# Ledger of designs, part 335: VH-VL binders against q9umr5

Target 1, 268 residues: q9umr5
Amino acid sequence: SYKPVIVVHGLFDSSYSFRHLLEYINETHPGTVVTVLDLFDGRESLRPLWEQVQGFREAVVPIMAKAPQGVHLICYSQGGLVCRALLSVMDDHNVDSFISLSSPQMGQYGDTDYLKWLFPTSMRSNLYRICYSPWGQEFSICNYWHDPHHDDLYLNASSFLALINGERDHPNATVWRKNFLRVGHLVLIGGPDDGVITPWQSSFFGFYDANETVLEMEEQLVYLRDSFGLKTLLARGAIVRCPMAGISHTAWHSNRTLYETCIEPWLS
Short names: E, the ipSAE of ESMFold2; O, the ipSAE of OpenDDE; V2, 0.75 times the mean of E and O plus 0.25 times the DockQ between their complexes.

## First folded at step 17 (VH-VL)

Design ke75 (framework fv_nofazinlimab)
Fold by ESMFold2-Fast, scan of step 17:
Structure ke75 (fold): chain C 268 residues (1-268), chain A 122 residues (1-122), chain B 112 residues (1-112)
Amino acid sequence: as target 1 above (268 residues)
Amino acid sequence: QVQLVQSGAEVKKPGSSVKVSCKASGGTFSSYAISWVRQAPGQGLEYLGYIIPIFGTANYNEKFKGRVTITADKSTSTAYMELSSLRSEDTAVYYCARVDFDEYGSYGMDVWGQGTMVTVSS
Amino acid sequence: DVVMTQSPLSLPVTLGQPASISCRSSQSLVWRDGNTYLNWFQQRPGQSPRRLIYKVSDRDSGVPDRFSGSGSGTDFTLKISRVEAEDVGVYYCMQGLHWPYTFGQGTKLEIK
């Protein structure tokens, strides 16, 4: 039988967004136990990411314990960063496929549709003032805000992303790397028409340099230093890259062609 | 230069709710946080929560979670603090204060409102 | 929660003499950005609090030179070199690093 699937939602999102994804899984892998975690919904998704990691960890432990053959994670948008940290902090996870669905793995630098809902003009160049403070770091969006023009502030102030990416030293870094490397497959999904994740290549561990030129994963210090295992995973054949054009940010979990191409093959 | 102007004094019955406003003039409202602090008669200062207007949500002190709601209206540059299920112990002066975010960091509340006296009595 | 402890709580002082207020935090107030998130506020009778000092020792604009702050980590001091009549009020230290943010109990400065 098929391994259980755990789904983690994104910013300003909830379990309801995955209705179509569950239909697809049931059609192609009937009998799969799918658990969409109903934690940190809506505005609660702005809680600090380490707080969310703790809550999601408590929810996934009993699911993993009941599935000695392993589980799969499907983690959408901000949820992909939660899952990155889960895989690092859990000494005993049994995750086979980690499917990262349009997640800003190297961070975000650009106006999001969610911020435009709250604010009618661009704050991209000024968000660093808020985010790189103790006040700002109490909000999830600031935990992965990565201003390429203030990289020194990002490295010093980020309470989350700089640590899980190994961009700033942490006493647990070696253990986190060992834990993350237990994953069977890292499936990266994203595309140029997302419209929210900026740069969209962040979903594939690419990111802006100081001139806002995108450098791909293999040119990142994180990869070159193998800080949490990307280079090792790639050498092992465990990284899958599945870019797809024509998909907007809120459509990744409801596109059948995307599911069949990028997700279905990894749900053993 | 930023000024914060609060709404007038309120007298409320136990079990009711109060909503205090804090209007900012000068500066860019969305570029700072608004904190809410209270002071019971003859007592010290107690932090209720704060809002960063561009995120549209607030962070609350656990002591008041479930009773306090902090909101912001960017079109009028006004922050609001609503406290429900009022008890006599909630009698206090309620202050709003700005947290400015500059290149050197944010270190606290540099501009304060004049305060709003909320009295809870039967 | 981080506990902020002030001493003394009552400070009678003679006009023109120096005054000193201590503040101790239960946890370090140094953040990974290298800054220390300690503030001092003055509240004169019937008025809103006014920030005097931020970042341990930086004076706000318009604050007289007679006020100075010092300290590191968990132990901080506010000094007034020559107390004037207008300095009467309650002084609070505050930490702005660990949520929820907390104030000391206050020190009431009075002219004797």
Scores: ipSAE 0.692, ipTM 0.857, lowest interface PAE 1.5, mean pLDDT 90

Design ke76 (framework fv_nofazinlimab; at its last look DockQ between E and O 0.78; V2 from the best seeds 0.81)
Fold by ESMFold2, look of step 18:
Structure ke76 (fold): chain C 268 residues (1-268), chain A 122 residues (1-122), chain B 112 residues (1-112)
Amino acid sequence: as target 1 above (268 residues)
Amino acid sequence: QVQLVQSGAEVKKPGSSVKVSCKASGGTFSSYAISWVRQAPGQGLEYLGYIIPIFGTANYNEKFKGRVTITADKSTSTAYMELSSLRSEDTAVYYCARVDFDEYGSYGMDVWGQGTMVTVSS
Amino acid sequence: DVVMTQSPLSLPVTLGQPASISCRSSQSLVWRDGNTYLNWFQQRPGQSPRRLIYKVSDRDSGVPDRFSGSGSGTDFTLKISRVEAEDVGVYYCMQGTRWPYTFGQGTKLEIK
């Protein structure tokens, strides 16, 4: 039989958004127990990410306890950051596949049309003033906002991303790295036509330098220093990169070809 | 220069609700936060919550959760605070105040509305 | 919640003399960026509050230089070097470091 699958949704999202993904899993892997976590729906997805991590942890514990052979995580968009933090803070997780579905893993620096009602075009260069403040850090978007032109403010003010990346010293960094490294596979999914994740390479741990040139994962300081285990995972052959063009941000969980190519093989 | 103009005084019965408006002029409404603070007669200041209009969602003081709703309308540059299930201890002056996110990190309420007296009596 | 405690709560002062108001927080107000988001407000009779000081010691524009702020960690002070008649009102400290943001009880400054 198949390991249980736990699904974590993204910003302004809810469990209903994954009905097609559930259908695909049921058709290809009948009998798989799939749980789409029904927490922090809609506007509640703007709650601080650490609050969300705590809530999702409480929901995941009984599911993992009933499945000693392991579980899989499918984590969409903002949900992929929640899941990465979850894997760091849980010393007893039994996650085999962590499937990061178009998630801004190295942060977000975008004012795309999908988010224009949140980030007007003129705000990208100025949003750091809001986000790198106590008021802004109370909202999830600011917890992973990463302005490449204000890296010192990012490093000093981030309550979430700079911590889980090991970019700011903290007493739990070694334990979090150890816990994250217990994952069997890290499956990275995303693509150039996403239209929301900016740069789209953030889904593969790439990100802008100060000139807005994208540095890939292997060029990032967090990789080179192995601050939370990316270099170790890559050396083990545990990182799977599955880019796919032609998919918009809201279509990742409703595209059958993407499911069959990038997700299905990892749902053992 | 940013100015905040609030709606007029209200007299309400217990159990009803009140909605106070705060119209901003000047500045970029979506680029700062609007806070709501109240002051009962002869008492100090109490924070209700704030909204950052660009995010479209407010952060609430837990003391008022379930009774207070803070919203913003970017098209009219107006923030609103609605308090429901009113009781006599909700009698207070309600202020809106701007939080500017400037380069100096001055984070605080630097511009205040004139206040709206809400009286809850039977 | 961070509790902000002011002393004194009532401060009668002679014109031209200095005044000092203390504010103590139940927790450190140093935020992760190294800044301390402690503010001072003045509320004159019948008026809305007005910000005087932000980040412990930075005077807001248009605030007379007789107002100064100091302190660190959990202990903060607002000083008026020479009290003038226009300074009558209630003074509040406020922390903006940890949500929910909170005010001190207020210190009523009066001319004796």
Scores: ipSAE 0.740, ipTM 0.876, lowest interface PAE 1.3, mean pLDDT 90
Fold by OpenDDE, look of step 18:
Structure ke76 (fold): chain C 268 residues (1-268), chain A 122 residues (1-122), chain B 112 residues (1-112)
Amino acid sequence: as target 1 above (268 residues)
Amino acid sequence: QVQLVQSGAEVKKPGSSVKVSCKASGGTFSSYAISWVRQAPGQGLEYLGYIIPIFGTANYNEKFKGRVTITADKSTSTAYMELSSLRSEDTAVYYCARVDFDEYGSYGMDVWGQGTMVTVSS
Amino acid sequence: DVVMTQSPLSLPVTLGQPASISCRSSQSLVWRDGNTYLNWFQQRPGQSPRRLIYKVSDRDSGVPDRFSGSGSGTDFTLKISRVEAEDVGVYYCMQGTRWPYTFGQGTKLEIK
């Protein structure tokens, strides 16, 4: 039998967005128990990410308990960060494949059309003033806002991303790293035509330097320091990178070719 | 100079809802947060919640158990506070206040509306 | 929630004399950036609250220098060096570090 699949949605999203993915999984892996967690939907997805992590944790624990052979996680967009945090805080998770589906794993610093209504160009450069305040950190989008021009503020004020990345020292860093390393495979999916994740390489733990030059995962301090286990995972062949062009952000969970190429191989 | 002008006094029956408006003039509405605070007669200040208009959603004080809804209309630079299932205890002056996210990190409510008296009575 | 405790709750003062209000928080108000988001508000009779002090000791523009804020961690003080008639009202401390943001009970300053 196939291992259960747990799906976590993204920002302003809901379980409905994954109807095609469910069809694909059912077709290619009949009998798979797929649970799309319908928590923090819509505007509720703007709740602090740690609150979301707690809520999703409560939902996945009983699923994992019923699946001693392990489960797969498919986590879309903001959900990918939630899942990474889940794997970090859970010392007893049994996740075989963690599939990060176009997630801003290294943060967001975007001004795309999709986000312009949230972050007009005039505001993007100044969003750090909001996001790195106590007021802003009560919203999920600020929890992974990563302003490359205000690194000190990011490191100090980020309530979420800087912590799960191990970029800011905290007493749980070692334990979180240990927990995260329990994952069998980390499957990173994203692409240049996403149009939302900015830079799109963030889905692969790439990100801007101070000059907004995109550096790859292996050039990131979190990798070099192995602060949460990326270097270790890569060394043991546990990281899979699956870039795909021609896919917009809202199509990652509904594209059949993407599913067959990047998701299906890891649902066995 | 930024000013906040609130809607007029309201008299409501128990169980009904009230919606108070707060219109901002001057400045950039999208760069602010709008907070809502109430004050019962002769009592102190109580924080209800706040909205960051560009995010389109609010953060609420859980003490109100979902009875408060804060919204914002960027096109009119107006924030709204709706309180449902009104009780006599909800009788208070309701204030909106601006939070300016300046580079100096003041993060305080530096501009206040004139207040809106909401009376809940049978 | 962070509990803000003011003392005294009633403060009768003679004109020209100094006044001092204490505010204590149940938790440290130091945020991750190292700042302490403690505010003082003045509410004159029949008026909206007015911010006097932010970040413990910074005065808003237009606030007379006879007002001063001090403190750290969990203990804060608002001082008025020479009380004037226009200073009559209720003063509130407020923390903006930890959600939900909370106010002190208020201190009613009156002229003897």
Scores: ipSAE 0.912, ipTM 0.954, lowest interface PAE 0.5, mean pLDDT 95
Fold by ESMFold2-Fast, scan of step 17:
Structure ke76 (fold): chain C 268 residues (1-268), chain A 122 residues (1-122), chain B 112 residues (1-112)
Amino acid sequence: as target 1 above (268 residues)
Amino acid sequence: QVQLVQSGAEVKKPGSSVKVSCKASGGTFSSYAISWVRQAPGQGLEYLGYIIPIFGTANYNEKFKGRVTITADKSTSTAYMELSSLRSEDTAVYYCARVDFDEYGSYGMDVWGQGTMVTVSS
Amino acid sequence: DVVMTQSPLSLPVTLGQPASISCRSSQSLVWRDGNTYLNWFQQRPGQSPRRLIYKVSDRDSGVPDRFSGSGSGTDFTLKISRVEAEDVGVYYCMQGTRWPYTFGQGTKLEIK
C-alpha cells in the first residue's frame, strides 16, 4: 500500500484547487489516502505563519500516527513554508517525501503578475517599511518578504523566514535542524514562467543579492553554514531539483507532465 | 497632509450590529494601516484591530474576534469597523487612526479621526 | 497580553512647574529589531488623542520641546519641563511591540 499524502495549500487557496492533483495520484497510485487540509483558506491564509503552523500541526499529528511507514507532504506556494516549519517543530514527524511545489523558500521580493493588488510595483521598494514592523509581521506575506536592499531589517524583523532558514539565531535552532533532517527526500519544484514567485529560484533556495543578482543555493550562507541541514541533505542524496519552464503559478498542481516528471516518482 | 473623517453617532439596541466608517483624504491610503481603538465613557483606550488595506484583511484583538470585522474600500479610501452582538458594555467612542510606516520607525498612530459615539441601550 | 501601568493616575501641578508620569510594562517592550515601541499620547477634554512621543524618546513634529520621553525595557517616563495651561488632559502610554497592543490606564493632569 502507498503512504498517505498530505496536501497543504497556498495563499488565497483551498482544497478545491487540488482536484486534478488528486486525479493524477489516483490514476498512478490507486488506493493512496490523500488528505487536503482545509485550514486557513482564502483570506485566512494571510494569518501569521506561526499561527498556521500550529493549526496544520494539530491536523497532521493523527494522520502521521496512523501511518507507521511514513507519509508524504505536497506543499504548494506559501504552503511550502508552512511545511518547512512543520518539519522543524515536530520532534516525531515521519515524513518521507516533502514535495515543495513552487514555494518561496528564501523569500519573496518583487511585483507579481497574479497578485498586483497586493504587491503593486510602486510599493515593492517600500513594502519593507510595512513588513518589518510589529504590525506587518502579523501577516503571512510579511513573514517571508525578503527585501535584498534591507538585509539588516529582514534579519532583525522577520518573525518567521529568517528564523526557519537559520539566517538569524534562535534558541530552538539545533532541535529544528535535527527534526528537519529526518525527512527522506526534499523535492524542489519551480520554474521561470511561474509569474508570482520572485525570484523563481527562491523555490530552489536561490535568492537575490543586494544588486538583485540571483545566487543559487550552494552560494547561500544558509547552505554553506548548513544552518538547518541543506548541505547535509544534499550530501545524503536527499535533495531533488525539478525545474520546469512553461508553467504559471496556478498550474503547478494541475499539469500532468509536471506531475509525472516531478511528483509521481516520489510517491511510494 | 492626511485627514480621517468618521461617520456620525449611533444608538443601537442590544444584540444588533453597528458599522462605523473612516474616510481618508490627502494621503496614500493603500500604503498605510488603519487602526481601530475604543474608549468607554470616563475610561481608557482599548485596541480592537487594524487593517492594512493593500493586503485586504485585518488583524483582530482576540477579545473581539468573531464579533468585529474591519474592511477597507480602496476605491473610496474608506475603512470600516463593524461590531456585532452589541452589549451595553460596547458603549464607547470608536476611533480610527493611521499607522504611518516611515523610515524613522515612527509607525502609528499619528493621525486620528474625530471619533464616533456608539450608544447601546434598550 | 502586556499590562501597562501608569502612575500617578491624578497629577495636580502648578503652572510653570515640572510634571512627570511613569509607565511600567509587564514584559520588556524591546522588539526583535532592537527598537522599543513605546508611545505617549495626550488627550485634551472632548478631543481625539494626539501622539507626542514614539519609540520611547522621539518627539513628533510640532510637539513642544518641553515634552520628553525616556526609559528602557519595562520602565518609562514622560516629562513636561514647564507645565502650561494647554497641557491639561489625560496622558496615555501605549506599547506597540506585542499584539494585542495595549494602553496604560491614563494620567489626568490638572492645574492646582
Scores: ipSAE 0.805, ipTM 0.911, lowest interface PAE 1.0, mean pLDDT 91
ESMFold2 (binder alone), look of step 18: mean pLDDT 90; pTM 0.930
ESMFold2, look of step 19: ipSAE 0.726; ipTM 0.872
ESMFold2 (binder alone), look of step 19: mean pLDDT 90; pTM 0.926
OpenDDE, look of step 19: ipSAE 0.910; ipTM 0.954

Design ke77 (framework fv_nofazinlimab)
Fold by ESMFold2-Fast, scan of step 17:
Structure ke77 (fold): chain C 268 residues (1-268), chain A 122 residues (1-122), chain B 112 residues (1-112)
Amino acid sequence: as target 1 above (268 residues)
Amino acid sequence: QVQLVQSGAEVKKPGSSVKVSCKASGGTFSSYAISWVRQAPGQGLEYLGYIIPIFGTANYNEKFKGRVTITADKSTSTAYMELSSLRSEDTAVYYCARVDFDEYGSYGMDVWGQGTMVTVSS
Amino acid sequence: DVVMTQSPLSLPVTLGQPASISCRSSQSLVWRDGNTYLNWFQQRPGQSPRRLIYKVSDRDSGVPDRFSGSGSGTDFTLKISRVEAEDVGVYYCMQGTQWPYTFGQGTKLEIK
């Protein structure tokens, strides 16, 4: 039988967004037990990411315990960062495929249509003032705000992303790397027409330099230093890159062609 | 330059709720946070929570979580603090205060409202 | 929670003389950005609190230079070089380093 699938939603989202994804899974892998986690829905998705990681951890432990053959994670947008940390903090996870749907794995920096939901006037260049403070770091979006013009502030202030990426040292880094490397496959999905994740290459561990030129994963210090295992996973053949054009941010979980091409092959 | 003006005094019965407003004038409402702090008669200051209006959500002190709700209306530049299930121990002056995010230095409450006296008595 | 302890709690001072208030935190107030989020507030009778000092030693605009802040880690001091009648009130230290943010219990400054 098929391994259970656990789904983690994104910012300002809930389990309802995944009804089409569940339909696709049922069509191609009938009998799959799919659990879409109803935690941190809507405005609660702005809670600090470490708080969300703790809550999701409590929810996934019994699911993983019941599936000795393993489970798959499908994690959308901000949910992909929650899943990144979850895999690092759990020394007993049995995740086979970690499918990251358009998640800002290297962070977010951009004036996108999505940011207009948060504020009427874009504050891209000034958001670092709020985010890189004790007050701002109590909100999830600031936990992965990565201003390439203030990289020193990001490295020092980020309570979450800089730590899970190994960009700043942490006492648990060695254990987090060991735990993350237990994953069978890291499936990275994203594309240029997303319209929210900025730069879109963040979904593939690429990111802006100080001139806002995108450097790919293999040029990142986190990859070169193998800080949490990306270089090891790539060498093992465990990283899958699945870019697709023509898909907007809210459509990754409801596009049939995307599902058949990028998700279906990894649901054993 | 920035001024915070709060709603008037309230007298409430135990078990009811109270909603205090804090209207900002001057400056850009969306570029700062609004904190809520209370002070019981003859006592010190206690932090209830704060809202960053541009994110549309608040962070609450665990002591008050489940009873306090902080909201903001960007169109009127007004923040609100609602406290439910009132007890006599909630009798206090409730203050709103701006948290500045100056890029060259200061973080913390630099501008305060005049305070709103909330009395809970039967 | 970070506990903030002030001493003395009552401070009678003669006009024109210096005054000093101590504030001790149960944990270091240095945040991971290297800054120390320690603030000092003044509350005159019947008035809202007013911030005097932020980041240990920086004075707010309009605050007289007779007020100064110093300290590091867990030990902080607010000094008034020459107390004036208008300085009567309660003084609070506050940490903004770790949520939930907390205040000291207050120091009441009175003229002898």
Scores: ipSAE 0.801, ipTM 0.905, lowest interface PAE 1.0, mean pLDDT 91

Design ke78 (framework fv_nofazinlimab)
Fold by ESMFold2-Fast, scan of step 17:
Structure ke78 (fold): chain C 268 residues (1-268), chain A 122 residues (1-122), chain B 112 residues (1-112)
Amino acid sequence: as target 1 above (268 residues)
Amino acid sequence: QVQLVQSGAEVKKPGSSVKVSCKASGGTFSSYAISWVRQAPGQGLEYLGYIIPIFGTANYNEKFKGRVTITADKSTSTAYMELSSLRSEDTAVYYCARVDFDEYGSYGMDVWGQGTMVTVSS
Amino acid sequence: DVVMTQSPLSLPVTLGQPASISCRSSQSLVWRDGNTYLNWFQQRPGQSPRRLIYKVSDRDSGVPDRFSGSGSGTDFTLKISRVEAEDVGVYYCMQGTHFPYTFGQGTKLEIK
């Protein structure tokens, strides 16, 4: 009787990370069919996001087809960007709740504990040289790197995020907007103690301006132009904001209080 | 000035694997990508793939996907190219080349190793 | 894959005379940033390739000004204004816009 739930993991992650989330869902919504997609695990999570979107699309089509009453998506970290694109490119998705679990929806600009082992020194100010090149755009992390000091390069070079956010024009933009607007609820989750997603307000469509001052969603040109439907969704009452302090990046899918407060209410 | 020095020539049997090294000196290893290109005797250049060492993973030409593995060891500033299930048509000189991510947008292979001859024969 | 086609494949030239090599791509090499990632390489006998030109027309450090690149979209040209003996070798165009990156088949420049 509960709609099936599809879970999409994040960067350097796998299906194993969601064992606690599955326990919580089973306790509160017994009988829910939960599918954690085990595609693009570990280092494969660095493949271009459009390649990941295609792979996840092929996996979700049969699940959605078997659930005419609709499905829910829970998409963690980088996985939230994959789900953003899925909702735009699928003409026939039947997603009710899209639960974005600490995802960099406006991009990433900052060194994190997870990225520090990849970099011999802080790369925040220099990563734009790598990411905004043909070579760099073949890696997922560069697809959503959003350097506020090189915004023109981000707008011109981003193969993924600038397009799905409507920050750069695309022939399919009108269709992508129409498809995205079919979602029942956009549930945004994140918080100041995440420690990875920088700025943390990116999970709520906020982001840095050129002075590294965070501007919230309603101040973003993407929202004001209604480029992919945020303003329309907000007016419809379909956007849910659920910020929570005290939760680190790897704990969003394993915190019971977070689940009960931000996720459970949206799993009809 | 950056220099790339490759390992010596190899003779391998069909079905075996070969691992060629490319050691970088000068400049920071983490600031560029290492590309691998091969050239069969008397033939043109063919791109195998590249690694961006700071990401710890590589991107491969589909023609070689499943047979080629490119890795990097940041502590020794060395990139490696391993090719498995060798066939006679894999006989070629294998080159490593640097892709510098500079502010000028050159993004080309501006420094090359000396090449490593890999011969596959029965 | 993007196919890179060079012409001529063999280019005999008299010392001091100009030489011209054409390169055509099967699709546009303009990247979304507005730049065209077309490179030219020289390979002298027994040596590794050496990059001469990047982004269609920019010369690498140490490359003589007698080498020039031009073109746009899918059609590109490498010109040598006055061929010298040291220019003997094979010249390759290479696109760095669309992965996998691809080379032309090469043009062998020989002194006659």
Scores: ipSAE 0.764, ipTM 0.889, lowest interface PAE 1.1, mean pLDDT 91

